# Designs tried in a protein design chat: VH-VL binders against Uncharacterized 76.5 kDa protein in phbC 3'region. Part 30

Target 1, 117 residues: Uncharacterized 76.5 kDa protein in phbC 3'region, of Thiocystis violacea (p45365r139to255)
Amino acid sequence: RILILEQDASHAKKIASLLATIGMETLVVDDPMKILARMQAFRPNLVLMDLYLPGATGSELTTIIRDHDDFYGIPILFLSQEADLDKQLAALKAGGDGFIKKPVSREALIAAVEYRM
Below, E stands for the ipSAE of ESMFold2; O stands for the ipSAE of OpenDDE; V2 stands for 0.75 times the mean of E and O plus 0.25 times the DockQ between their complexes.

## First folded at step 22 (VH-VL; framework fv_danvilostomig_arm2)

Design e5 (from d3 with heavy chain K102R; at its last look DockQ between E and O 0.20; V2 from the best seeds 0.00; counts 0 for: pae O 3.2 > 2, placed apart)
Fold by OpenDDE, look of step 22:
Structure e5 (fold): chain C 117 residues (1-117), chain A 118 residues (1-118), chain B 109 residues (1-109)
Amino acid sequence: as target 1 above (117 residues)
Amino acid sequence: EVQLVESGGGLVQPGGSLRLSCTASGFTVDSNYMSWVRQAPGKGLEYIGYIYSGGSTYYASWANGRFTISKDNTKNTVDLQMNSLRAEDTAVYYCARDYWGRRAFDIWGQGTLVTVSS
Amino acid sequence: ALVMTQSPSSLSASVGDRVTITCQASQSINNYLNWYQQKPGKVPKLLIYAASTLQSGVPSRFSGSGYGTDFTLTISSLQPEDVATYYCQQSYSMPPEYTFGGGTKVEIK
């Protein structure tokens, strides 16, 4: 079970479809304000998260997740177009478990997800 | 070229309704976050509401209930439905893009004038 | 909602002058503050986002500073083409309920 937070709704759909091909269930969350509630209900094994979202960055949301008693151990994989290595590193320091730079191949995304679950 | 074009403005009577539309070109609305902002004649900018790429919407407290934002990904448009219009709703209405999650409006339409008058 | 208080409401300065506009938030907004320029009869244009990041294509004479509640837009050397009304805007509120300052009208003497 993978929770997806992606600023591009079309891309989110593509990711969901891709992960479905390998038997993974997904939930796309377009509203960062609902992340904890959605995690509570969906109980993801991994969060795939864009670094930039409206009202909250991936780093901010990661901090929130890491502060939660039930979710602090859930792997968080960033997926973003952010090319600045310092910003990528900052996201990892915030508690991210990995960073995938867009664009990414099907095989690379699957490998990254499977590795961290 | 990236641009936004508003349409649907005009003259309406108090209590009336009007639907504005914003057409995006050069980018897709389902890959971006969009907002509506208005400006009364000779006045400042006023935020109306916001729509996520996935369709979730949020509004200024004053606008909630009377204004509704929606989008059509197939047409690459964002709409603003306005109901129970009042004289104080007279303004130029802009659609704007909030790009890259930067929480800043980097692209604005030319605006469309809405005049509410009896 | 977060209230943005902008000052002054208007100013007149000479070409080449250093111009400063301030914006104060009713509570901390970290660095989620943007500045816009609206020339007479034109649409708003983003100048600065994240309090101090210059938008692409904006002249370097524009700069922004501040964090928390107090922010400043500076024009190091006012040019004739800078005649406009400038607005600050907070993008901190969650869920999104962004608010603008009242604006500052900048004119040339």
Scores: ipSAE 0.028, ipTM 0.720, lowest interface PAE 3.2, mean pLDDT 93
Fold by ESMFold2, look of step 22:
Structure e5 (fold): chain C 117 residues (1-117), chain A 118 residues (1-118), chain B 109 residues (1-109)
Amino acid sequence: as target 1 above (117 residues)
Amino acid sequence: EVQLVESGGGLVQPGGSLRLSCTASGFTVDSNYMSWVRQAPGKGLEYIGYIYSGGSTYYASWANGRFTISKDNTKNTVDLQMNSLRAEDTAVYYCARDYWGRRAFDIWGQGTLVTVSS
Amino acid sequence: ALVMTQSPSSLSASVGDRVTITCQASQSINNYLNWYQQKPGKVPKLLIYAASTLQSGVPSRFSGSGYGTDFTLTISSLQPEDVATYYCQQSYSMPPEYTFGGGTKVEIK
């Protein structure tokens, strides 16, 4: 069960479709302020999240998830075009478990997701 | 220059409806959480709700479906539709930018007065 | 339901006095507490967010403190331009309820 937060709705659908081919159930979250309600209802095993979202950053959302008693241990994998290593490291220091730089092959994305499951 | 300007306030009878508009300049409504807050005369501040990118909305429970927030990205405006108005809805209505990263209102409009009376 | 209790409801003090106002949450809100200033006839202005972080352009005589349920706004040396009503607001709830305190009116003697 994989929760997806992605800036580009079209890309979010492609990711969801790709993960469905390997039997993963997914939910795309379109409003960051509703993330906790979505996590409570969906109960994800992993969160796949862009570092940059409208009005928010993945680091900010990671902090919120890590502060929650029920969700603090859920793996968070960043998927972003951010190339600056210092910014990538800052995201991991906020509590993320991994960082995948776009573009990424379908096989590499699947492997990264499966590794964290 | 970053600015919010509310309009559409005025006198309305109980049970009536009124539509307020908030025009943003210096930033885009679509890329921000935009909220409405009201203040009854001589009283404190009360949160109404927000609208976000893609039309996602949230309302305080007391607003009970009587208020609807919408936006027009081409005009860069956020509207508050108020229905079934009551005397207790008399207030100055503020539009505010809801800075999610700080979770605070960093930009406020000047407000528009709505008076509900017969 | 989360309730924000602000105290006192009003106060008068002399120029130069230290002024302290408090805000209490009915349950823990960690540091998700904001303070706003509303001068007479004006719109609210953000002073402090995250309990203790000063908003840009706010004079250093303003400070905030607290964590959990008890929060304080302090004006170290009251100035004439600080005559206003001050509001606390919780920003802990997601999705947001953004509950405000009842306000504290500050006047010069």
Scores: ipSAE 0.396, ipTM 0.792, lowest interface PAE 2.3, mean pLDDT 88
ESMFold2 (binder alone), look of step 22: mean pLDDT 91; pTM 0.928

## First folded at step 23 (VH-VL; framework fv_danvilostomig_arm2)

Design ctl (from b3 with heavy chain Y33S Y52S W100S, light chain M94S; at its last look DockQ between E and O 0.38; V2 from the best seeds 0.00; counts 0 for: pae E 15.2 > 2)
Fold by OpenDDE, look of step 23:
Formats: C-alpha cells, structure tokens, sequence
Structure ctl (fold): chain C 117 residues (1-117), chain A 119 residues (1-119), chain B 109 residues (1-109)
C-alpha cells in the first residue's frame, strides 16, 4: 500500500498506474493537510511525496509524519523535479528516506519502492 | 523527578496468567509512548510491545495474542497482561518510555519486575 | 521482522583501549538506532539515540555513528566503569516491532 502526494494530478495517476502493474495498491492524497487522516485510514507501507505541494512542502509534511507515533517509521520517498542537490539533501535531512528525480522510468520507480518497502 | 516503577511480578505456574503494572511519575503516559521489554536470566533484551500516546498497541510477532498492553491515564499506569505463560517467559520485565523526541529511544526505564514461570 | 546483528558478542580490552561495537540492520533503519548500556545487575541505560546523539550525562568517550544498515558504538578510552553489556536497538519499524541486537559484553583485562 503506497500513499502518493503529487502536485500534478495526471502524474499521480500515472504513478498509481505504474505501481498497480506490480500489484501495489495506491491512494492519491490531493490535500496535503489531510495526510495524517489519510494515513490513519489507508495505513500505507510507503509514501511517495513530491517536494513541492499545494500549500505545503514535502519536507514539512515529512516532519509531521516523523513526529507521529504511528507513522514515524514509514518510508518516505521524495519524487520531484528538483535538480539542485543541496535542496535534495535538505529534503532528506528533513526525514526523507530517498529522493527520486523526475523524470523516472518505470523500472527505476519500482526498484526504489521495492527496495524500501 | 521522572521514573517508572513496575509491579505485579512473581511466581506463576505454566499456563497461568499475570498482570504487570508500570506506574509513571514526572510525566504522563497519555502524552508518551511506552514499551515493555523483558530479559531472561543471563540473556539479552527482548522487545515485547508498544503502546502509543494515542493508545495504539503493537507487539512483537511472538508476543501477539498472549500479551496485551493497556494504559490507564487516570492512574498514569501502563499494564502488561500475560496469558498462557510458559517457562521461557521467565524474565525480568521492564517498562520504558519510548521518547519521540529521541527518535523513540527508551530514555526512562523502570527497575524491572521478575516473573518466574515454574511448576 | 527486522533483524539486528551485533558484533562481537563479547570482548575483553585494557583500560584506555579503543573499543568498537558494530550493529547491522537487515534493512535500512535510517538513523533510528539506539545504544544502551547495562551494567551487571543493573537496568539498561540509554547511551546514544538517533545513531549518533549522546544522551545527557553520558561521558564524551562514547560515540555513535552510522546510517542505514551499519552502525558503530565507540568507546575512545575504555574505563573500568564501562564494564557492561551493550545493546543496539532499532526504533524504525512501522508498525512498531522494535528489535535489539544480541548484546556485546565488555570486560576489562
């Protein structure tokens, strides 16, 4: 079960479709501020999170997840177009477990997800 | 001063049940996650289970079904109910605070209470 | 279940020696690795949390390092009062199913 937070709805759908090919159930969260509630209900094994989201950053949401007693250990992979290595590193320092640079191939995405689940 | 004090340990026959209690002072169990850990004589530390500040419980795979963790916010206690006890359950049982600020390190431990399962 | 492999199981060293204990996780645990000291007949004591942060009151000769799967506890200069069994513990698993390493008994020659 993979939770997806993506600023682009079409891209979220694409990611979900790709993950479905390997039997992964996904939930796309369209409101970042509802992430905890969605995690509570969906119980993801991994979170794919864009670094930049409407009204919040992936880093901010990562901090919130890491502070939560039930979800702090869930792997968080950033998936973003951010190319600046310092900014990528900053996101990882916020608690991300990995950073996947867009565009990403199906194989690369699947490998990254399977490695961390 | 913060501390944890376990109670309820003792001698019990195989197949018996026992309820341990952990009383916290200096902090509230309602706002903290708590864990139970045991140590058989001369052996290492073994995680039993965890109860979150919100009351969610989680257990080691071996403990699930026989052990139940609960808490009483009014008494500021955390309990460990143990059923169908076996000789291999003989151990000192510790409660510990699982402090989120330390990435859930056990920063406060009780003195432990000995549980002996023997016929 | 996430397995923590601790090495060595025991060691004996002289006062002043540098002592190294390793802990390997079966999968990445980020920095959610803690080290505990248990002196003979005593309760465990937190030494290091978040892989490398020294707990308050712990002597500076203790240090921790590592990230992901491989972690190390180092005593830069072993002292008599450091005789104890040391344990690593992961707190990363979700849902919580924490696991300890097997322990390392440290003695003085």
Amino acid sequence: as target 1 above (117 residues)
Amino acid sequence: EVQLVESGGGLVQPGGSLRLSCTASGFTVDSNSMSWVRQAPGKGLEYIGYISSGGSTYYASWANGRFTISKDNTKNTVDLQMNSLRAEDTAVYYCARDYSGYKRAFDIWGQGTLVTVSS
Amino acid sequence: ALVMTQSPSSLSASVGDRVTITCQASQSINSYLNWYQQKPGKVPKLLIYAASTLQSGVPSRFSGSGYGTDFTLTISSLQPEDVATYYCQQSYSSPPEYTFGGGTKVEIK
Scores: ipSAE 0.024, ipTM 0.704, lowest interface PAE 4.4, mean pLDDT 94
Fold by ESMFold2, look of step 23:
Structure ctl (fold): chain C 117 residues (1-117), chain A 119 residues (1-119), chain B 109 residues (1-109)
Amino acid sequence: as target 1 above (117 residues)
Amino acid sequence: EVQLVESGGGLVQPGGSLRLSCTASGFTVDSNSMSWVRQAPGKGLEYIGYISSGGSTYYASWANGRFTISKDNTKNTVDLQMNSLRAEDTAVYYCARDYSGYKRAFDIWGQGTLVTVSS
Amino acid sequence: ALVMTQSPSSLSASVGDRVTITCQASQSINSYLNWYQQKPGKVPKLLIYAASTLQSGVPSRFSGSGYGTDFTLTISSLQPEDVATYYCQQSYSSPPEYTFGGGTKVEIK
C-alpha cells in the first residue's frame, strides 16, 4: 500500500497507474492537511511524496509522520524536481528515507519503491 | 516514579521456549512505544524489536520469526515470546521505553532478566 | 542491514583528558544516531540523541557531532565516573531496526 502526495494531480495519477500495474494498492492524497487521517484509514507501507505541496512542504509532513507512534517507521521516499543539494539534504534530515530527483524511469521508480518495502 | 521491571528469565534447554514480561509503572504501555534489547555476557547490546503504542511491531531481521512482541494494556505489560532458543540466545534481556516519536532513543531501561540456554 | 562500526574498541586515558569515540554507519543515517553509557555492572543510560542533543541530567562535558555516516562522541575532560562502555545506536532504519555499534570500553590509566 503506497500513499502518494504529488503537487501535480496528472502526475499523481500516472504514478498511481504505474504502481497498480505491479499489483500495488495506492491512495493519492489531494489535501496534505488530511495526511494523518488518510494514513489511519489506508495504513500505507510506504509514502511517496513531493517536497512542495499545497499548504505544506514534504519536510513538514515528514516531521508529523515521524512524531506518530504508529506511522513513524513507514518509509518515506521523496520524488521531486528539486536539484539543490542543501534542500535535498534538509528533507533527509527531517526524516526521509530516500530522495529521487525527477525525471526517473518507470523501472527505477519501481525498484526504489520495492527496495524500501 | 517511572520504572520498568522484566521478569520470566531462567534456564532453558536448546530448542525450548520462554516468555519474558516487562511491567511498566509511572506511565502506560497504551501511550508509549517499547523495545527489547539483549546483551550476551561480556558482549555488546543487540536490538531485538519494537512495539508501538498502537500495537505495530518491528523486528531485527535475525529475530523475525523466532521472537514475538505483544502487549497487554490491562496489565500494563509488554511481553517477549522466544521460541527455538539456542545457546547464543543466552543474554540479559532488557525492555526499554522509546523517548518520543521523531527522536527515537531509549530513555528508560529495566534492570534486565537473565536467560540462560544450555544443554 | 545497517552496520554500525565503532572505534576504538577500547581506550585508556588519564583524568582530564579529552576522549573521542567514533561511530561509522554503513550508509547514511542522517542525524538518527544515539549514544549510550553503560557503567560496569549497570544498565545502559542514554547520553545523546539525534547525534548532538544532550539528554537531560547528562554532564555538559559530553557532546556529540556528525551527520550522515560519521559520528563522534567527545568527553571534554574525562572524570573517574566516566569509566564505562559507550555504544552508538542508529534509529534511522525503515522499518525500524535500531542497530548498535560494538561498543568502546573507556578506562582510566
Scores: ipSAE 0.000, ipTM 0.552, lowest interface PAE 15.2, mean pLDDT 85
ESMFold2 (binder alone), look of step 23: mean pLDDT 92; pTM 0.940

Design f1 (from d3 with light chain S93R; at its last look DockQ between E and O 0.07; V2 from the best seeds 0.00; counts 0 for: pae O 7.9 > 2, placed apart)
Fold by OpenDDE, look of step 23:
Order: C-alpha cells, then structure tokens, then sequence
Structure f1 (fold): chain C 117 residues (1-117), chain A 118 residues (1-118), chain B 109 residues (1-109)
C-alpha cells in the first residue's frame, strides 16, 4: 500500500497506474492537511511525496509523520523536480528516506519503491 | 464525555514565570494534537503554539522563546510554561484539541486566567 | 506572516435577518479557513472548518463559503442565541501557524 502526495493530479494518476501494474494498491491524497487522517485509515507501507505541495512542503509533512508514534518508521520517498542538491539534502535531513528527481523512468521508480518496501 | 480542563492560572508579577496545565478526559493527548490559545480581556483570540503526538512543538513567532509546550502522556496532560511574563500576557489561556490534523480546534477547555501585575 | 482581516468588527441585526461576516487573508490559504463562535462569557466553539464544512451539532442556518483569500460566514436567519463574537482562523501550512481574525461582534436589535 502506497500513499501518494503529488501536486500535479495527472502525475498522481500516472504514478498510481504505474504502481498498480506491479500489484500495489495506492491512495492519492489531494489535501496535505489530511495526511495523518489518511495514513491512519489507509495504513501505507510507503509514502511517495512531492517536495512542494499546496499549502505545505514535503519536508514539513515528513517532520509531522516522523513525529507520529504509528508512522515514524514508514519509508518516505521524495519525488520532485527540485534540482538543487542542498534542498534535496535538506529534505532528507527532515526525515526523507530517498529523493527521486523528476523526470524518472518507470523502471527507476519501481526499483526505488521495491528497494524500500 | 470528552473535555479539557486548564489549571495553574493566577496572579504573577512582571518578569515572573507560570506553568499552566491542561488535563484531557475522554481521549488521549498522544492521539491528538493540542494547542494553546489565549484571549486578553475584551480582546480577540491569539494562537500561542501547538504540540504534535510525538512531542514536536511549534509556536507563534511572538511566543517562541518565552513559551514552551510539553505533555505527559501518562498523566494525559499538556502544559504551557510561560517565562518573563509581561502585563500584556494577562489573558485567559485555553487549551484546545485538533483531532487527527483536522486543522481546527473542536474541543476547548474552560480556560484559566493569568494576571500579570505588580 | 499571514494576516486575517474580518469585517465588520461589529454588527446589529434583527431576529430572522440574514447576516454575513467576511474574512480576508493576506495571501491564498486555499480552503484552510475555520469559523468559531464565542458567546458572551463562554469558550469558543467550532462552527465551520475547511471553509464550508459544518461542524457536527451546529445549526444548518450557519454556512461558510470562499476559497483563496476571501471567505464568508453566513447566518441565514439570525436567532437570539446567535449573539456572540465570531472569529475566522487560517490553518494554512504544516506545521501549523494559526492566525485568528480580529472578530465580529454580532448583536440583536
């Protein structure tokens, strides 16, 4: 089970479809402010998260997730167009388990997800 | 059934410190996010800070450094430590609950009055 | 920092009147806007969250609307028990840094 937070709805759909091909169930969360409620209900094994979201950054959400007793151990992979290495590093320091720079191939995304699940 | 009860308010001299406590019943503080909000006499509501389930805290820019929020999961309480108090800190202090990140305070305590005066 | 501006600061209306309170954000907050009611001598009560979602137990005469920077709280038919000060609150951004509006005092003529 993979939770997806993506600022672009079409990208979210594409990622969800792609992961479905390898048998993974997904939930696209369109409201970052509901992340904890969604995680509580969906109980994901991994979170794919854009670094930049409406009303929040992936780093901020990661900090929140890591502060939760039930979710602190869930892998979080950033998936973003952010190219600045310092900003990527900052995201990882916030608690991200990996950073995938867009654009990413299907094979690379699947490999990254499977590696951490 | 669910409620919050603040305690610890009172009279304090300028420059003094005070620790307020908020006791939750009917729910656990570590399963929710808790906030402190104050209201000066005849004035509006003012956000102070927030504490997450794991203990991370966040404060309004004006409160950071003088106010500290903490919690005790065993006692099911949330505290607000206030230092270097000023006359303008005189207010009713409320604790409030945000249920699972709704980002709205659906449960409030009755408030406790803090008066800072020489 | 986000600033919330409410208007009017006070109003007086008759029982049964339609009452509208506005709240303006200094920047877009999407739909992350809440409304609270505080009756005289009482604690605040959540009325609406996410701009338009009515909190459980709140009378249907209350409604909220808006997105972005401009929001409204509407009481379709003002009742005597609605005498209170109403506050908007932005909950935009995580981690939270809530900001309340200045409040609107509603009285009955």
Amino acid sequence: as target 1 above (117 residues)
Amino acid sequence: EVQLVESGGGLVQPGGSLRLSCTASGFTVDSNYMSWVRQAPGKGLEYIGYIYSGGSTYYASWANGRFTISKDNTKNTVDLQMNSLRAEDTAVYYCARDYWGKRAFDIWGQGTLVTVSS
Amino acid sequence: ALVMTQSPSSLSASVGDRVTITCQASQSINNYLNWYQQKPGKVPKLLIYAASTLQSGVPSRFSGSGYGTDFTLTISSLQPEDVATYYCQQSYRMPPEYTFGGGTKVEIK
Scores: ipSAE 0.016, ipTM 0.665, lowest interface PAE 7.9, mean pLDDT 92
Fold by ESMFold2, look of step 23:
Structure f1 (fold): chain C 117 residues (1-117), chain A 118 residues (1-118), chain B 109 residues (1-109)
Amino acid sequence: as target 1 above (117 residues)
Amino acid sequence: EVQLVESGGGLVQPGGSLRLSCTASGFTVDSNYMSWVRQAPGKGLEYIGYIYSGGSTYYASWANGRFTISKDNTKNTVDLQMNSLRAEDTAVYYCARDYWGKRAFDIWGQGTLVTVSS
Amino acid sequence: ALVMTQSPSSLSASVGDRVTITCQASQSINNYLNWYQQKPGKVPKLLIYAASTLQSGVPSRFSGSGYGTDFTLTISSLQPEDVATYYCQQSYRMPPEYTFGGGTKVEIK
């Protein structure tokens, strides 16, 4: 089960479709402030998260997830166009488990997701 | 420069309705969490709810059912529709930008007064 | 329901005094606590977020501390322009309720 936070709705749908081809169940979250409620209902095994979202950041969301007793151990994989290595490192310091810089091949994304599950 | 301006306040009788509007300048409402907060005269601050990119909304439990937040991306405005108004709804109503990276309201409008009295 | 309790409800102090305002949450909110200043007749202004991080442009005489349930706002040397009501606010709950404290009115003696 894979929870997806992605800035671009069309890209989120492409990621969800791709993961469905390998048998993954996905949920796309459209409102970052509802992430904990969505996680409680969906019970994801992995969170795939963009670093930048309208009015929100993946780093702050990661901190919130890590502060929650029920969810703090769930793997978080960042997928973002952010090229600045210091900003990538800051995201991992917030508690992420990996960072994939876009663009990424379909095969590499699948492999990264499967490795984390 | 970043600015929020509320309008639409006034006197209304109990049971009435009123629509408030908040116009944003210097940023787009659809790229942010936009919130409403109220303050009764001489009292503290009370959160109402937000609207987010794409129209997702949330309301504090006391406000659910009577207040509706909507937006118009072409006018860059956020509205608060208030129905079935009561005397205890008398307050200054503020719109605010909820800067998520801080989880705090970093930009406030000047507020608009709503008075509910017979 | 999460309740934020501020104390004192009001205080008077002299220019130059150290002023301390406390805020207590009824449940742990980690460090998700903000402070706002509202001068008479004005709108609220963000001072501190994440319990201790100073908002840009806020004078360094303001500081915040705390974690869990007990939080403090300190003005190290009170100035005339600091006459205001100060509000704490939890930002821990998601989706947010953004519960505010009742406020602390600060006046010059």
Scores: ipSAE 0.549, ipTM 0.846, lowest interface PAE 1.6, mean pLDDT 89
ESMFold2 (binder alone), look of step 23: mean pLDDT 91; pTM 0.929

Design f2 (from b3 with light chain S93R; at its last fold request DockQ between E and O 0.81; V2 from the best seeds 0.75)
Fold by ESMFold2, fold request of step 24:
Structure f2 (fold): chain C 117 residues (1-117), chain A 119 residues (1-119), chain B 109 residues (1-109)
Amino acid sequence: as target 1 above (117 residues)
Amino acid sequence: EVQLVESGGGLVQPGGSLRLSCTASGFTVDSNYMSWVRQAPGKGLEYIGYIYSGGSTYYASWANGRFTISKDNTKNTVDLQMNSLRAEDTAVYYCARDYWGYKRAFDIWGQGTLVTVSS
Amino acid sequence: ALVMTQSPSSLSASVGDRVTITCQASQSINSYLNWYQQKPGKVPKLLIYAASTLQSGVPSRFSGSGYGTDFTLTISSLQPEDVATYYCQQSYRMPPEYTFGGGTKVEIK
């Protein structure tokens, strides 16, 4: 089960469709403040996290998830256009388990997701 | 400069409806969490709810379908529709920018608009 | 439900006094606590976020501390312009029901 935090519905649909082809169940979340409630109901094994969101960042959201006992151990994989290595490393230091730069190939995304499952 | 200005307050009879508006300047409503908070005269602060980019909303449990938050991105405004008003709804209504991120606080407040519910 | 209890409800102090206001949460909110100042007839203004971080433009005589359930706002040397009601507010719950404390009215005498 894979929770996708993405505000761009077109991109979220593409990712969800790709993961469905390998038998994965997905849930798209487009409102950062609802992520904990959605995680509680959906029980994801992995979170795909956009790094930049309106009014929030994936790094900040990761810190909040790590502050909650029920969810702090769930793998978080960042998926972002951010190319600056210092910013990528800062995101990982915030508590992420990996970083994938957009755009990403089908094979690379599948491999990264499966490695963390 | 960054500011929020509420309007639409006034006197309304019990059971009536009223629509408040909040105009933002210096930033875009659609790129932020925008919240409503109220304060009854001489009393404390009470959270109402928010609207987010793309129109996602959330309401405090006591608001129970009586209040609806909406926005107009072309006017850069956030509205609060209040229905079935009661005397207990008499308050100053503030819009605020709800900075979720590292602050997780209301960093920008409007001046407020007074709603009085009375015959 | 998460309850925020402020004390005292009011206090009077002299200019220059050290003033301490407390806020207690009914369950742990880690460091997700904010303090607001509301001067008479004015709108609320953010003073402190994340329990201890001063908002830009807030005088250094204000400080915050605490973690978990017990939090303190301190004014190291009370000034006439600090006459206000002070509110704590938790921001731990997601989705929010941002719960405010009942307020502490600070006066000079």
Scores: ipSAE 0.541, ipTM 0.833, lowest interface PAE 1.5, mean pLDDT 87
Fold by OpenDDE, fold request of step 24:
Structure f2 (fold): chain C 117 residues (1-117), chain A 119 residues (1-119), chain B 109 residues (1-109)
Amino acid sequence: as target 1 above (117 residues)
Amino acid sequence: EVQLVESGGGLVQPGGSLRLSCTASGFTVDSNYMSWVRQAPGKGLEYIGYIYSGGSTYYASWANGRFTISKDNTKNTVDLQMNSLRAEDTAVYYCARDYWGYKRAFDIWGQGTLVTVSS
Amino acid sequence: ALVMTQSPSSLSASVGDRVTITCQASQSINSYLNWYQQKPGKVPKLLIYAASTLQSGVPSRFSGSGYGTDFTLTISSLQPEDVATYYCQQSYRMPPEYTFGGGTKVEIK
């Protein structure tokens, strides 16, 4: 089970469809404020998170997730166009378990997801 | 300059309805969490709920069912529809931006609009 | 509900005095605590966020501390323009069942 947060709704659907081809169930969350409730109900094995969301960053949301004991151990993999290594590192320091820069191939994304689940 | 300006407050009878409006300038409503907070006369602050990008909403447990938050992105406005009003709903109603860069804090407030529920 | 208990409800001090206001959460909220200032007849203004970070434009005599359940707002040297009611607010809950302290009214002797 993969939970997906992306600033672009069409890209979120594309990722969801891609992961579905290998039998993964996905849930797209379009409101970051509702992520903990969604995580509680959906019980994901991994969260795919854009670094940039409307009105918030993935780093800010990751910090919040890590500050809640029930969700501290769930892997968070960043997926973003951000190319600046310092900003990527900052996301990891916030509690991210990996960072994949867009664009990424189907095979590379699947490998990264499977490795961290 | 960033600003929130509220309108629509006034006197209403118990059981009545009222719609408040909040107009933002200097920033885009649809790119932020926009919240409503109220304050009864001489009392503290009470959170009502928010609206987010794409129209997603959330309401405090006490407010759910009687209050509805909506927005118009073309006008850069946020509204609060209040139904079945009670005397205890008498308060100054504020719209505010909930800013995540501050670990979620209300950094921009409107001037507030007074709603008085009385027979 | 996550309850925020603020103390004292009111205080009176002299200009230049050190003023301390406390806020206690009914459960741990880590650093998700904000402080607001509301002057008489005015709207609330953000002073401190994330327990200890001073909002831009706020005088340095204001400071915040604490983590978990116990938090403190300090005015190192009270000024006449600081007459106001101060509120703490937790932003820990998500979705946001935000709750505020009861407020502390600060006056000058």
Scores: ipSAE 0.906, ipTM 0.958, lowest interface PAE 0.5, mean pLDDT 96
ESMFold2, look of step 23: ipSAE 0.537; ipTM 0.834
ESMFold2 (binder alone), look of step 23: mean pLDDT 90; pTM 0.925
OpenDDE, look of step 23: ipSAE 0.881; ipTM 0.947
ESMFold2, fold request of step 24: ipSAE 0.506, 0.448; ipTM 0.822, 0.807
ESMFold2 (binder alone), fold request of step 24: mean pLDDT 90, 89, 89; pTM 0.923, 0.913, 0.910
OpenDDE, fold request of step 24: ipSAE 0.903, 0.904; ipTM 0.957, 0.959

